VH-VL binders against Asparagine synthetase domain-containing protein 1 (ASNSD1). Designs and how they scored, part 9

Target 1, 186 residues: Asparagine synthetase domain-containing protein 1 (ASNSD1), of Gallus gallus (Chicken) (q5zjn0r2to187)
Amino acid sequence: CGICCVVALSSQHTICDYFSKDLHCHLRRRGPDSSQQLIKTVSEPSYECFFSGHVLHLRGLMTPQPLEDVNNNIFFWNGEIFNGVHVGDSENDTEVMFRHLALCSSEADILSLFSSLRGPWSFIYYQASGHSLWFGRDYFGRRSLLWQLSNVSDGAFCLTSVSVNSESCNQCQEVPASGIFKMDLR
Below, E stands for the ipSAE of ESMFold2; O stands for the ipSAE of OpenDDE; V2 stands for 0.75 times the mean of E and O plus 0.25 times the DockQ between their complexes.

## First folded at step 7 (VH-VL; framework fv_levilimab)

Design y2 (from v5 with heavy chain H58R; at its last look DockQ between E and O 0.04; V2 from the best seeds 0.00; counts 0 for: pae E 14.2 > 2, placed apart)
Fold by ESMFold2, look of step 7:
Structure y2 (fold): chain C 186 residues (1-186), chain A 119 residues (1-119), chain B 111 residues (1-111)
Amino acid sequence: as target 1 above (186 residues)
Amino acid sequence: QVQLVQSGGGLVQPGGSLRLSCAASGFTFSSYYMSWVRQAPGKGLEWVSGIYSGGSTRYGDSVKGRFTISRDNAKNTVYLQLNSLRAEDTAMYYCARGYSYGSWYFDLWGQGTLVTVSS
Amino acid sequence: DIQLTQSPSSVSVSVGERVTIDCKSSQSVLYSSNNYLNWYQQKPGQAPQLLIYWASTRESGVPDRFSGSGSGTDFTLTISSLQAEDAAVYYCQQYYSTPLTFGQGTKLEIK
C-alpha cells in the first residue's frame, strides 16, 4: 500500500513542494490494484490536506484507500491484524480498524485501541472534528512510514509509505516506532 | 481521446459578464487541478485562476474579486465566471490541466476561447 | 510577486544552429532542493505546450535537442540543433509561489 498525506497550514509553497509526478508514480507502484485521492480544504482553521492511496487486494473484498466516513474522517491502513481486534473472513483490516476508530471519543480511546493490537502496521488517521492528524507504526516498525519534518516551521508536513529520491520529499525520515503521534492542524 | 474543449467566449462591453466553460474527456477529471491562463493579443501568458480537485481556489491579483472559478466533477467541466470586465481583460483564455494536486505545470491545454471587451 | 525576465526578446537563426534562451527570476525559485520553473513552447495559432518541468526534466515526447538548465534565479533553455518546426514563442514559468507567473516570451524565428 502506497500512502501519502501532505498538509498545508499557511502557505501555497507547501503543497507544491511535497507532491510531484515522481512521488505519485512511486506511490502507484506500491498499490497497483486501486488508487484514490481526497483533498480536505478547511477555511476555519485554515489548512489543506491531500490524501493519496494505492492498495493491493488483501484477504477479501477490495478496499480502496483512503477511506472516508460520514463525519469526514480519513483513514489509511498498511498492515495486518493478528490479534487484539476481530477480523472476519469477509472483512478487511482497514474497514475493521476504521469502524473501531469511529467508536473512539477521546485520545485515551484511540491509544487503547492501538495498544490492544498485534501485528505489523502503520496508519494515518485524520479526525475532522478535532482538526487532528494521528499516525504511527507498530512497536517493531514492521511497516514503512516516513515523515518530512525539516519544513514544519513553514507549515508543511508530509507522511508517506514510500522512500523516493524526489525533489518533493528528499528529506523524509522514518517515523519512530516509539509511539502514536498526534498533530494539531490549527 | 484526451482533450479539453472550450466554449463561452465573445464580445462584451466594459462592466459586463461572461461565463467560460471547459469540458474534459479521456481522463479522470476529478483527480486533476484545473487552471485558466490568458493571453492578450500580441502579448504573453498570464495565469488567471486555478481550482483543486476538492474545490479550493486560487486567483491572480488582477482578477481577484471579479472572476470566479468553479468545477462540476459530475460533468467533467471547469468554469470561469468573468464579472466587471475591463478592456485589459481582452484575451484568448486557455483552460489547462495541472498535475493532480499542484499548480506547478500544465501538460494539457484547451484550444482557447477569445474574450473581447470593448464599447 | 515573482517576475521572470527572458532574454532575448526575439532571435532569428538558421536551421541547425544552437540557440539559448535565458530566464531570470526576481527572486530564487529554489526551495528545499527543488527549482520551481517550467518551459513552454507556443507555435503560431496554437495553445502552449509543456517542454521542460523542474527546470531540467524533459516532458514525454519532447525531442532531445531541447534541454533546460540553471538554478535559483538564472535558467536557460537550449535548443542544440534547430529545426524549421521549432519556430515559436518560448515562455518560462515559475510555480514557487502564487500568483504563478510567466516570462514575457522569446520569439524564435527561422531565417
Scores: ipSAE 0.006, ipTM 0.495, lowest interface PAE 14.2, mean pLDDT 78
Fold by OpenDDE, look of step 7:
Structure y2 (fold): chain C 186 residues (1-186), chain A 119 residues (1-119), chain B 111 residues (1-111)
Amino acid sequence: as target 1 above (186 residues)
Amino acid sequence: QVQLVQSGGGLVQPGGSLRLSCAASGFTFSSYYMSWVRQAPGKGLEWVSGIYSGGSTRYGDSVKGRFTISRDNAKNTVYLQLNSLRAEDTAMYYCARGYSYGSWYFDLWGQGTLVTVSS
Amino acid sequence: DIQLTQSPSSVSVSVGERVTIDCKSSQSVLYSSNNYLNWYQQKPGQAPQLLIYWASTRESGVPDRFSGSGSGTDFTLTISSLQAEDAAVYYCQQYYSTPLTFGQGTKLEIK
C-alpha cells in the first residue's frame, strides 16, 4: 500500500503544495486497487492534515484507505497480521486493526496492541480528540515509512511509505523501527 | 499447562469487601484481555468487568464505582476488588481469558469463586 | 448496550434428535464481514466452555454435531444429533461492543 500524511501547523502554502505529482504517482504504484484522499482542517488548535491512501488488496475485502470513524479518527495500515490479533478469513486487516484501536483508551493499550502483532507493518493513526498523530513500524522495519520535518515557520510534517526523487523527499529519512511515535499537534 | 486458578471469596456481610484473585499459567498473560463474569445462583451469566493488557478497564453498570479490576502482569494475576457488597452481588465469580488481544470470546475459564453476601 | 434474547428458554429433547437454539441481538454484531457472536455450554457445576466463535467457527475439541449459523442480528446454535452429555445450559454472547453481554440462557434437558 501507499500511505501518506501531511501535517501543516503554520504555512503560507496550501497543504496540497506538499503533495507532489511524483509522490502521488509513486503512491499509486504501490496500491493500484484503490485511491482516495482526505483533508482535515482543525481551527483549535490550528492545523491541517492531508491524507492520501492507495491500497493493494491482499486478503479479505478490499478496503479503501484511509479509514475514518464517527469520532473523526483516521487510520492507515500497511501490513499483514500473521499473529497477535485474530483476523477472520473474511476480515480485512485494516478494519480489524482500526476496530482494536477504537477500543483502546490509553497510550498503554495502543502500545500493547502493536507490541502483540506479528508480521510486517507500518501505520499512521490520527486521533482527533487528542490532536495526536501516531505512527510506527514493526521492529524489523519491513514496511517502509519515511518522515520529513520542514522548518516550523514555513513547513509541514510528512509521513510517506514511498520515496521520490524530489527536493522535498530527498531529505526524507526512514522512521526508526524502534517503537511507536506520538506527535502532539497542539 | 494452560490454566486459570482462582482464589478468595467467601461469606461477607452487606457493605463488606472481598478481593478475588486469578492466577494464570501456561501462556503469555500480558497479551490477553481478562474478564470477570459472575453467575447468581440459578441465574445466567453476567459480564462484570474487563481489563486490557495495557491496564484500561471496563465495568458493567451494576458494579461501577464499587468493584475494581486490576492486573499484575509480572505475577500473571488478575484481581477483582469487591467493595460495598450487596445481597444481589451473591454469585459464582469466574475469571476468563479472551482468545487474544481484543478477541473476547472466552476460551479459558477459572474454576469459579463463590461470593455470598448475607446478614 | 446490546441485548441478546435466546429462544427457547428451555427445551427437552430425546437422544438422537436435532436441537436448535436461537439468539437475537438488539443490534447487528456484524463488522468487517465477521459476526462477533459466540456460544457457550455450561454443564451443571462447571464453568462455561466455549463452543462457537464468530457465529459459526467451532472451538477446538468441540464435536462436529455442534454448529452455528446466522448473521447480523439472528443466530442459531444447532445440535444435529443430541447426545446425553449435551444436557446443559447454552449461552450466546456478543463482543461487538462493551459492555459484553450474554443471552439469558437456554436449558437443554434430555428426555
Scores: ipSAE 0.359, ipTM 0.788, lowest interface PAE 1.8, mean pLDDT 92
ESMFold2 (binder alone), look of step 7: mean pLDDT 92; pTM 0.949

Design y3 (from v5 with light chain T57K T98L; at its last look DockQ between E and O 0.03; V2 from the best seeds 0.00; counts 0 for: pae E 16.5 > 2, placed apart)
Fold by ESMFold2, look of step 7:
Parts: structure tokens; C-alpha cells; sequence
Structure y3 (fold): chain C 186 residues (1-186), chain A 119 residues (1-119), chain B 111 residues (1-111)
């Protein structure tokens, strides 16, 4: 899955400052079957989140990403669940994981959910009520997730599933494996 | 007062080394991308190197492997270590402040430090 | 690498006249409707200073007589009514991709 999330924490910079054409082209190569984009603009506290999902479904059920629920939470999933969470015969891993995340009432619940999970995965979860961005990879890092940490001081943060083979993206780094991270957007 | 103050230039032999320093004041240094740009006498500007607040580095092709950029956020200072110097490295070296990836325009410049490489 | 070619290399113009300086990029620097091109002014014996960013946005404190225009590969810096203090070398710079590159410069002199 080609996924990208860009967060702008300052009114002086916009998402377009950080989204390059090289990144967009590489995202489409990873997921030509479905493409969807969402922008969440929040005034208090002030931030914007841009979500771009480009998916290729190899299972018989197509699930466009990102997913959004009635509480304005946003979810990206790239992975397979081997064990630890039940996935029914007619269910998709993405929808199942999102449903479980929506039932979590605390940070500990979220951490516990992922600690019980077996299989290759990476995810991005925007929790609207907490103004929080959660993300991470399975213990072995079997699904790609990259971050650009050098831009945080400029009021921007970027997560992507692709590495662009150009000098403009040589600062992208792998998110540490088996890590669950929370970014407070306040 | 928002400024960049440079030091560390001078005359050096081919194959020698120098370290350039650029001290920042009047702004939150740790939030900025810092760069070095050089200008040979009578010539145009050439981007040399840059460093993110977190320490990730970039280099121009002509200096890659010979120059090292670094920063000390506690001292509000960016450095350029120039090794294996050649005559063509003779230039005025400027430090400059920029912003995030994709918005690399340099809105604050140091006064310049001359490096002369000659035998 | 993206090469920037400026024209003219040098120009001599009287105070009050209009001056244009062109910058041609070897590749488009346009992405998502934004042009990743800057203009700098360097007066004799001084460090460069930023005039224009994103091809057309004037930096704070830059006089209204300076303007930038163009898109893709072709860009222009215009000084609408030249003043004596505008004598300088002008550089375009792209930040579409690394390495960052500058044009060769255009020297502007007052007659």
C-alpha cells in the first residue's frame, strides 16, 4: 500500500510545502487499484492533516483507504493478521482493526491491542478526540513505513510507505520496528 | 538581533584542513535547516552542504566525501569541516538559514568567511 | 541535476527604467501548482539576500518594484523602476530537488 500522511502544526506552512511529485508518483505505483485523499483541518488546536491512500488489494474484498468513522477518526492499514485478533470469513483486516481501535478507551488499550497481534503490519491512526496521531510497525518491520523527522522543527511531520530514489527524499528514514508511536497534535 | 556570525577561515595548503563555524543568535536555532554556500572569487554561488535540526546531512557532489557538516544545538552553532582541500575550494563560504524539506529558501545569511587554498 | 541558465549575463540600465532578468531551468520545477524557484540579490562585497521565493512571492521588506513571474522552466525577475541601490548581481535558485543549484548570475549596473 502506498500511504502518506503530512501534518502541518503551524498556520504559516501548508501541506503543499511538503508534498513532492516524486512522492506522489511512487505512492501510485504501490497502489493503483484505489486512490483516496482526505484533509482534516482543525482550528483549535491549530493543525492540518493530509491523508493519501493508494491501495492494491490482493484479497477478494476491496477496502479503499483511508477509512473514516463517524467520530472523524482516520485509519490506514498495511498488513495481514495471522493471529491475535479474530477476522471473520467475510471481513477485511483494515475494517476489523479500525473497529477494535474505535473501542479502545485509553492509550493502554491501544498498546495492548497491537501487542496481541501476530502478522506483518504497519498502520497510521488519527484519533480526533485526542488530537493524536498513532503509527507503527510489526516487531520485524515487514511492512514499510518511513518518516521525515528533520521537518518537525519547521512545523511539519510526514509518514510514507515509499522511499523515493532521489536526492530530495534522501532524508526519509525507516520508522523503528515493533514501535508504537503517538504524536500529540496539540 | 537575528544574525549569523562566521569564523574559522584563512590560508591553507592543498591537502590541508580547516573548520568553519557559524554562530546563530536571536532566533530558535534548533528549529532550522542550516546550509553552507560558497562563491569562488569572481564567480557565482554554489550550494555546498546542509543539515537538518535533527542531524541528517546533505552534500553537493563536488565536496561529498571531503567535507562534513555538523551542528551543536546547545551552542547555536553549525560547522563545516573541510578536508583534503584543493585549489578549486578557494571561495567565500557563507552559512545560511533555511526551512523544511521542499521550502529551501535562504532568508538569513552570515557575513562570509574566506578560504584560500594555495601552496 | 537541474541547471539554471540566466540571461542576460550583464546589463547596464538607467535609473527609472524597467529591467527584466530571465532564468531558464533544464527541467520543470513545478509541482502541485507551486514553482520551486527563488531569486537573490547580492550587492558588491555583501552576502546574498532573498528577494523572491516560490517564483513570485516577495520576501518581507523587499520593495514593490521587484516582482517574479513564470512557471515550469521559464522565470523572470522584473524591476519596474530601477533605483541606484539596485546595482547588484541577481541569482535564481531552484529547490525542486537536490543538489540545490543557482543560476550563473546576472550583473546589473547603473549607467
Amino acid sequence: as target 1 above (186 residues)
Amino acid sequence: QVQLVQSGGGLVQPGGSLRLSCAASGFTFSSYYMSWVRQAPGKGLEWVSGIYSGGSTHYGDSVKGRFTISRDNAKNTVYLQLNSLRAEDTAMYYCARGYSYGSWYFDLWGQGTLVTVSS
Amino acid sequence: DIQLTQSPSSVSVSVGERVTIDCKSSQSVLYSSNNYLNWYQQKPGQAPQLLIYWASKRESGVPDRFSGSGSGTDFTLTISSLQAEDAAVYYCQQYYSLPLTFGQGTKLEIK
Scores: ipSAE 0.005, ipTM 0.458, lowest interface PAE 16.5, mean pLDDT 78
Fold by OpenDDE, look of step 7:
Structure y3 (fold): chain C 186 residues (1-186), chain A 119 residues (1-119), chain B 111 residues (1-111)
Amino acid sequence: as target 1 above (186 residues)
Amino acid sequence: QVQLVQSGGGLVQPGGSLRLSCAASGFTFSSYYMSWVRQAPGKGLEWVSGIYSGGSTHYGDSVKGRFTISRDNAKNTVYLQLNSLRAEDTAMYYCARGYSYGSWYFDLWGQGTLVTVSS
Amino acid sequence: DIQLTQSPSSVSVSVGERVTIDCKSSQSVLYSSNNYLNWYQQKPGQAPQLLIYWASKRESGVPDRFSGSGSGTDFTLTISSLQAEDAAVYYCQQYYSLPLTFGQGTKLEIK
């Protein structure tokens, strides 16, 4: 799958300006089965998030990404669950993981959930009520996830599962496969 | 051997308190959602409480504010503190393990602990 | 809360006969093409034991004569050929949403 999240706290540019055609093309190649985009604008605190998901169907029913629930939480999943969470033969890994995340009520629960997983994965999880962005990779880093933080006044934070030869992504680095990250957007 | 062994319980007067324990062995305790399910004499099963490995708790409406579920992952033990006990709390209390994290079908049960609330 | 209603409440059947127990949920327990409905067997003086999960999957060690079917709101537990040791109370249970709930139980007696 191709997954991407861009967060802008304050910018003179539209959030879409950070999403290049090249990046979009590379993301689509990773997930040719479905493409979806979503923008979340939050006034207080002030930030904007752009989500772009491109799905490669692996098992279960094909589910477009990102997923969004009634609480405005947003979830990307790029992985395969081999063990740790019981996934039925007809179920979709992304939907199952999103359900489990919704049932977590603490950071410790979230960490426990991901620590139980076996298989390759990376994820992006936006919690609307907490204004938090979670992301991470499995311990072996089997699924790519890159981050880029611009320190310029109109900068943005970008997470992407693909690398591109663009000015915006030239300095992208792989997210360390050392744990799960939580970003406070406030 | 994979098992749950319960302890505690007994006879208590209304308004009294009891603490139930359930010790797990043979599996990675910290990876599982643990629950308490009770059964009044001659009645059906009622889910009482559950706890994630990270400590988040859930309760049935009938016991909210009176019962407290907790766990010690280092000791592989889940507890149920029963306060302000009522006659209707009289039941066999079972601890149960979900099949896996977040999978709340219970594939392992303790032997049960009888709680009797009577004046 | 999701209410589960079983039928019948009790039944008496001879050894070798087919038995069906129904469970109806107040709302659908189907999610991602999977039904979050389980069946338990509780023999006298014992703790409940898991029989079926995901409406139709037999737990390890459960005899082939036990089967589960249904989807959405209507589910059935079937014992194809009743054995004497099958005398018990059977419960359906949902975990689609909290709180977890059980059916009221069906008492199966052997004639």
Scores: ipSAE 0.471, ipTM 0.828, lowest interface PAE 1.6, mean pLDDT 92
ESMFold2 (binder alone), look of step 7: mean pLDDT 92; pTM 0.950

Design y4 (from v5 with heavy chain Y101W, light chain S33K; at its last look DockQ between E and O 0.04; V2 from the best seeds 0.00; counts 0 for: pae E 13.9 > 2, placed apart)
Fold by OpenDDE, look of step 7:
Structure y4 (fold): chain C 186 residues (1-186), chain A 119 residues (1-119), chain B 111 residues (1-111)
Amino acid sequence: as target 1 above (186 residues)
Amino acid sequence: QVQLVQSGGGLVQPGGSLRLSCAASGFTFSSYYMSWVRQAPGKGLEWVSGIYSGGSTHYGDSVKGRFTISRDNAKNTVYLQLNSLRAEDTAMYYCARGYSWGSWYFDLWGQGTLVTVSS
Amino acid sequence: DIQLTQSPSSVSVSVGERVTIDCKSSQSVLYSKNNYLNWYQQKPGQAPQLLIYWASTRESGVPDRFSGSGSGTDFTLTISSLQAEDAAVYYCQQYYSTPLTFGQGTKLEIK
C-alpha cells in the first residue's frame, strides 16, 4: 500500500503544495487497486492534514484507505497481521485494527495493541479529539515509512511509505523502527 | 499448564469490603484483557469489569464507583476490590481471559470465588 | 447497552433430538463481516466454557454436534443430536461494545 500524511501547522502554502505529482505517482504504484484522498482542517488549534491512501489488495475484502470513523479519526494500515490480533478469514486487517484502536482509551492501550502484533506493518493514526498523530513501524522495519520535516518556517510534516527522487524528498529518512511515535498537533 | 486460580472472597456484612485475586499461569498474562464475571445464586452471568494490559478499565453500571479492577503484570495477577458491598452483590465471581487482544470471547476461566453479603 | 434476549428460557429434550436456542440482540453486532457474538455452556457447579465464537466458529475441543449460525441481530445455537452430557445452561454474549453483556441463559434439560 501507499500511504501518505502531510500536516501543516502554519504555512504560506496550501497543504496540496507539499504533495507532488511524483509522490502521488509513486504512491499509486504501491497501491493500484484503490485511491482516496481527504483533507482535515482544524481551526483550534490551527492545523491542516492531508491524507492520501492507495491500496493493494492482499487479503480479505479490499478496503479503501484511509479509514474514517464517526469521531473523525483517520487510519492508515500497511501490513499483515500474522498473530496477536485475531483476524477472521473474511475480515480486513485494516478494519479490524481500526476497530481495536477505537477500543483503546489510553496511550498504554495503544502501545499494548501494537506490541501484541506479529507481522510486517506500518501505520498512521490521527486522533481528532486529542489532536494527535500516531505512527510507527514493526520492530524489524519491514514496511517502509519515511518522515520529513520542512523548514521550521513552513511548519509542514510529511509521512510517506514511498520515496521520490525529488529535491523536496531528498531529506526524507526512514522512521526509526524502535517504537511508536505520537505527535501533538497543538 | 494454562490456568487461572482465584482466591479471596467469603462472608461479609453490608457496607463491607473484600478483595479478590486471580493468578494466571502458562501464558503471557500481560498481553491479555482480563475480566470479572459474576453469577448470583440461581441467576445468569453478569459482566462486572475488565482491564486492558495497559491498565485501562471498564465497569458495569451496577458496580461503578464501588468496585475497582487492577492488575500486576509482574505477578501475573488480576484483582477486584469490592467496596460498599450490598446484598445484591452476593454471587460467584469468575475471572476470565479474552482469547486475544480485543477479542473478548473468554476461552479461559477461573474456578470461581463465592462472595456472600449478609447481615 | 446491547441487550441480548434468549429463547426459550428453558427446554427439555430427549437424547438424540435436535435442539435450537435463539439469541436476539437489540442492535447489530456485525462488523467487518464478523459477528461479535459468542456462546457458552455452563454445567452445574462449573465455570462457563466457551463453545462458539464469531457466531459460528467452534472452540477447540467442542464436539461437531454444536454449531452456531446467524448474523446481525439474530443468532442460533444448534445441537444436532443431543447427548446426556449436554444438560447445561447456555449463554450468548456480545463483545461488540462495552459493557459486555450476556443473554439471560437457556436451561437445557434432558428428558
Scores: ipSAE 0.360, ipTM 0.794, lowest interface PAE 1.6, mean pLDDT 92
Fold by ESMFold2, look of step 7:
Structure y4 (fold): chain C 186 residues (1-186), chain A 119 residues (1-119), chain B 111 residues (1-111)
Amino acid sequence: as target 1 above (186 residues)
Amino acid sequence: QVQLVQSGGGLVQPGGSLRLSCAASGFTFSSYYMSWVRQAPGKGLEWVSGIYSGGSTHYGDSVKGRFTISRDNAKNTVYLQLNSLRAEDTAMYYCARGYSWGSWYFDLWGQGTLVTVSS
Amino acid sequence: DIQLTQSPSSVSVSVGERVTIDCKSSQSVLYSKNNYLNWYQQKPGQAPQLLIYWASTRESGVPDRFSGSGSGTDFTLTISSLQAEDAAVYYCQQYYSTPLTFGQGTKLEIK
């Protein structure tokens, strides 16, 4: 329920520049039952991505987030699928969506997948082979996703599902529900 | 109680090896950046190494290639493997917790473990 | 690598007096609106303890007489109304980039 992704593209700045003590506390409060943190450090091209997810057990089966597959892709999902993609009785939306994303072979496949969905959602998807970060919200923006763009020219980018009132996060803004975004980490 | 308890120090000859351990209790260890900071006798603090919750590592220049940091989140323990030890590595070694990604809010410290490198 | 230079190296002052310790960084540690600099206190025979983070934010439980200020490259730790228990070595530390670095320390003694 609480998720964030921080990207550092500059050798002069570290992940900690964008992940404040206040933000970490707020993420934990949204999902204290399970916390997973992953970092992807890539030397060529040079970048570093931090992924943090916090999940509650109290309202269903535990599905730890972020999910990582054997190809080193990373996926966050916050949402429900009404229709457009089949979700079986013993399945959950996160695992189903991750599997379908792994089957996409092009940008058009990814766009088509999300165009078919009905329901409230937001997501973050790191595609390792393409050095790409995909993210977005459903058409009505019913699930929170915020970005911090003021530091992108300094080689840093932040996505989060929560907002804090602090110097590190007071510049967070809603990601527009106008489409799906792709960030080329190269 | 929230604490870090260290072990594994001692006397070692030059070129030898030691493994330092730091066991955490009272908090969700897997959510934190863990770090090692050392202090030679009568000297100031020197950052040695750090490790993200997911396993990515950083090293200070003076120890890179000789020391290895690791963690076992299931055991709430961070380790520092000290190899190819030199007299200049003689120090009190502290483990420390960072409250965020990065070791920079070292808000919890272990009691320190003395490593002495002497022939 | 970012070098931090503290001044003075040592100071001896009386209880109740004001003490100022400076930390100068070889390059700016300001990113956006935040200064990535901490202050620690180390009493004899003890591990260091966090006093200040983000240059000016006091850690929980730290007395109000400790304050941090400064921006960019120049930072100051101020102890107003010094107490006998404040005798310690004080370190600044940057976390703007790796490797993390500390200042050389400032030894504070009570006269």
Scores: ipSAE 0.006, ipTM 0.502, lowest interface PAE 13.9, mean pLDDT 79
ESMFold2 (binder alone), look of step 7: mean pLDDT 93; pTM 0.949

## First folded at step 8 (VH-VL; framework fv_levilimab)

Design z1 (from v5 with heavy chain S103W W104Y; at its last look DockQ between E and O 0.07; V2 from the best seeds 0.00; counts 0 for: pae E 13.9 > 2, placed apart)
Fold by OpenDDE, look of step 8:
Structure z1 (fold): chain C 186 residues (1-186), chain A 119 residues (1-119), chain B 111 residues (1-111)
Amino acid sequence: as target 1 above (186 residues)
Amino acid sequence: QVQLVQSGGGLVQPGGSLRLSCAASGFTFSSYYMSWVRQAPGKGLEWVSGIYSGGSTHYGDSVKGRFTISRDNAKNTVYLQLNSLRAEDTAMYYCARGYSYGWYYFDLWGQGTLVTVSS
Amino acid sequence: DIQLTQSPSSVSVSVGERVTIDCKSSQSVLYSSNNYLNWYQQKPGQAPQLLIYWASTRESGVPDRFSGSGSGTDFTLTISSLQAEDAAVYYCQQYYSTPLTFGQGTKLEIK
């Protein structure tokens, strides 16, 4: 799957300036089965998030990404659950994970959930109520997830599962496969 | 070294069974879509079966119900169980690695294993 | 199923000459500006080798003289200047949908 999240923190530039056609193309090439994107604009605190998801169906029912719930939480999943969380034959990994995340009531719960998983994965989770962006990779880093923080003048943060030569991602680096990250967008 | 090493195969009578193995090394095996492609003597390539990391499988129509693809990620090995073999199943069988994230183009191939079905 | 038909089935060409091999699909393999078509080279006694993927992207290590073009249902593999080592059978393959299918192959011989 191709997953991407761009966060603009009080930037003079539109969020679209950080999402190049090349990036979009590479994302689509990783997930041609379904593509969608959405923008979240938050005035207080002030930030804008762009989400672009491109799904490759692996097992279960195909589910377009990102997922969004009634609480405006947004979730990307790029992986396969081998163990740790039960996934029925008619279920999809992404939906199952999103349901489990909804049941978490603390940071410890979220960390415990991901620590229990076996298999390759990366994820991006936007928690609207807390203005938090969670992301991470499995311990072995089997699914790519790159991050880049733009210069101080631009004020944008990008997460992407693909590496491209673009102005927005020229200096992207792999997210360390050392744990789960939480970014406070406030 | 990144490679696929195949084993198994041989001569078998019609109706017989064989099990092919393909051992991967030098890459994160569990992240890749693995396939079997066969080639009858003097003929073209035919996709036989594929399997995702999580175990979801695909089969060509000619082998459905007779062949079973499986994988053991802990052993970095993909298997093809060939049952109810027919003369037309005679071929060189290749295991192949799909590109990262499960794309169906094959950038790494095994050396091939010959399966001969003959009475 | 998507059928792929290559043309010609065989061709003999002299070293240094330009060679084109065509592949036609029974239906479009284009989605969202991506063509789900690959080219392989198989030399005698060897396993196939990936040459081109996404219709026009050259695999690492593949000489520049190899190129892929086309879109939708019509694709072409081009060898700009044929070398002796290019004698092989070439296959196109689609991965737009399962079952994955190959063309029947084009045998390229050197004169």
Scores: ipSAE 0.000, ipTM 0.554, lowest interface PAE 12.7, mean pLDDT 89
Fold by ESMFold2, look of step 8:
Structure z1 (fold): chain C 186 residues (1-186), chain A 119 residues (1-119), chain B 111 residues (1-111)
Amino acid sequence: as target 1 above (186 residues)
Amino acid sequence: QVQLVQSGGGLVQPGGSLRLSCAASGFTFSSYYMSWVRQAPGKGLEWVSGIYSGGSTHYGDSVKGRFTISRDNAKNTVYLQLNSLRAEDTAMYYCARGYSYGWYYFDLWGQGTLVTVSS
Amino acid sequence: DIQLTQSPSSVSVSVGERVTIDCKSSQSVLYSSNNYLNWYQQKPGQAPQLLIYWASTRESGVPDRFSGSGSGTDFTLTISSLQAEDAAVYYCQQYYSTPLTFGQGTKLEIK
């Protein structure tokens, strides 16, 4: 599936300034069966997030991404779970992982959850109450996740599973597979 | 430079067939959802068919089973094969470029190709 | 199928006036906080042109006098300070689900 997250930290930068139509098309190519976009605008602290994703029918019922729960957390998953957590025959691994993340109460819980997994993966997790963005890849980097850091001085940050040739995305680089990252949006 | 150029229209009898072509230039054609929208004389717009960059297709109910959309990414061209034509298929046919992801809005349009179905 | 109903069907107004065109959807086109609704302008003898997408986002090159608003089932295109070149037929279009559908159109004439 395709994953995109754009964060704007001021009112001077709309998410449309950083999201190209070409990136949108490339995301669709990876997951044509379903698509979903969410915009989260928060006034205190001030930031905007754009979440866009796709999913194929991989296991049981199709689950559109991103997922959002009742606490306004948002989750993207690109991967497969071989071991570490149970995924039932009628369940989707995205829903299962999101459920486990909702039960975590600390950073250590989140790190422990991912350390227990076996399989290729990358993810993005927005924690609304903490104003935090978590993301990462499995240790071998078997699923693509790219970041764009050149616009951070303008208050913008981008994560994507694809690279496109555009002003907003020309400088995307692979997220290191050395760990799991947390960005404080405050 | 960015444009869609259409061809293949004309006059045809009921029950006949016609193939419409839409040639793209000035952009990366293989990245885009492509669509056909028609407009009967004096009437509004009707979406006819669309095709994802990856090849999956959609059809409006009035044309399903009779029309076939296809694309040739090597030739930057979208086609609409119109079969079993009826008088109510008489319209100006537009090809249009759209984003495939959640936004099937059409930001680039061809000039239109008239199809007339009459005896 | 989602039906879109526009009102008025036609309107004749003077340059400088404010014009409001409504679009009502038979079903909500709101999904995950986003409204899947577009507006197009079609001048005589021409193909349609995109004005507004995502209910309220202006396409590049569209003058600021055009604005879109609304949510769910009720949407509005507003033209502030109408100009002579705005004479056209205006269409709303939903892209929430296939088949994609258009409103019946609103003809805007200059007096």
Scores: ipSAE 0.006, ipTM 0.479, lowest interface PAE 13.9, mean pLDDT 78
ESMFold2 (binder alone), look of step 8: mean pLDDT 93; pTM 0.948

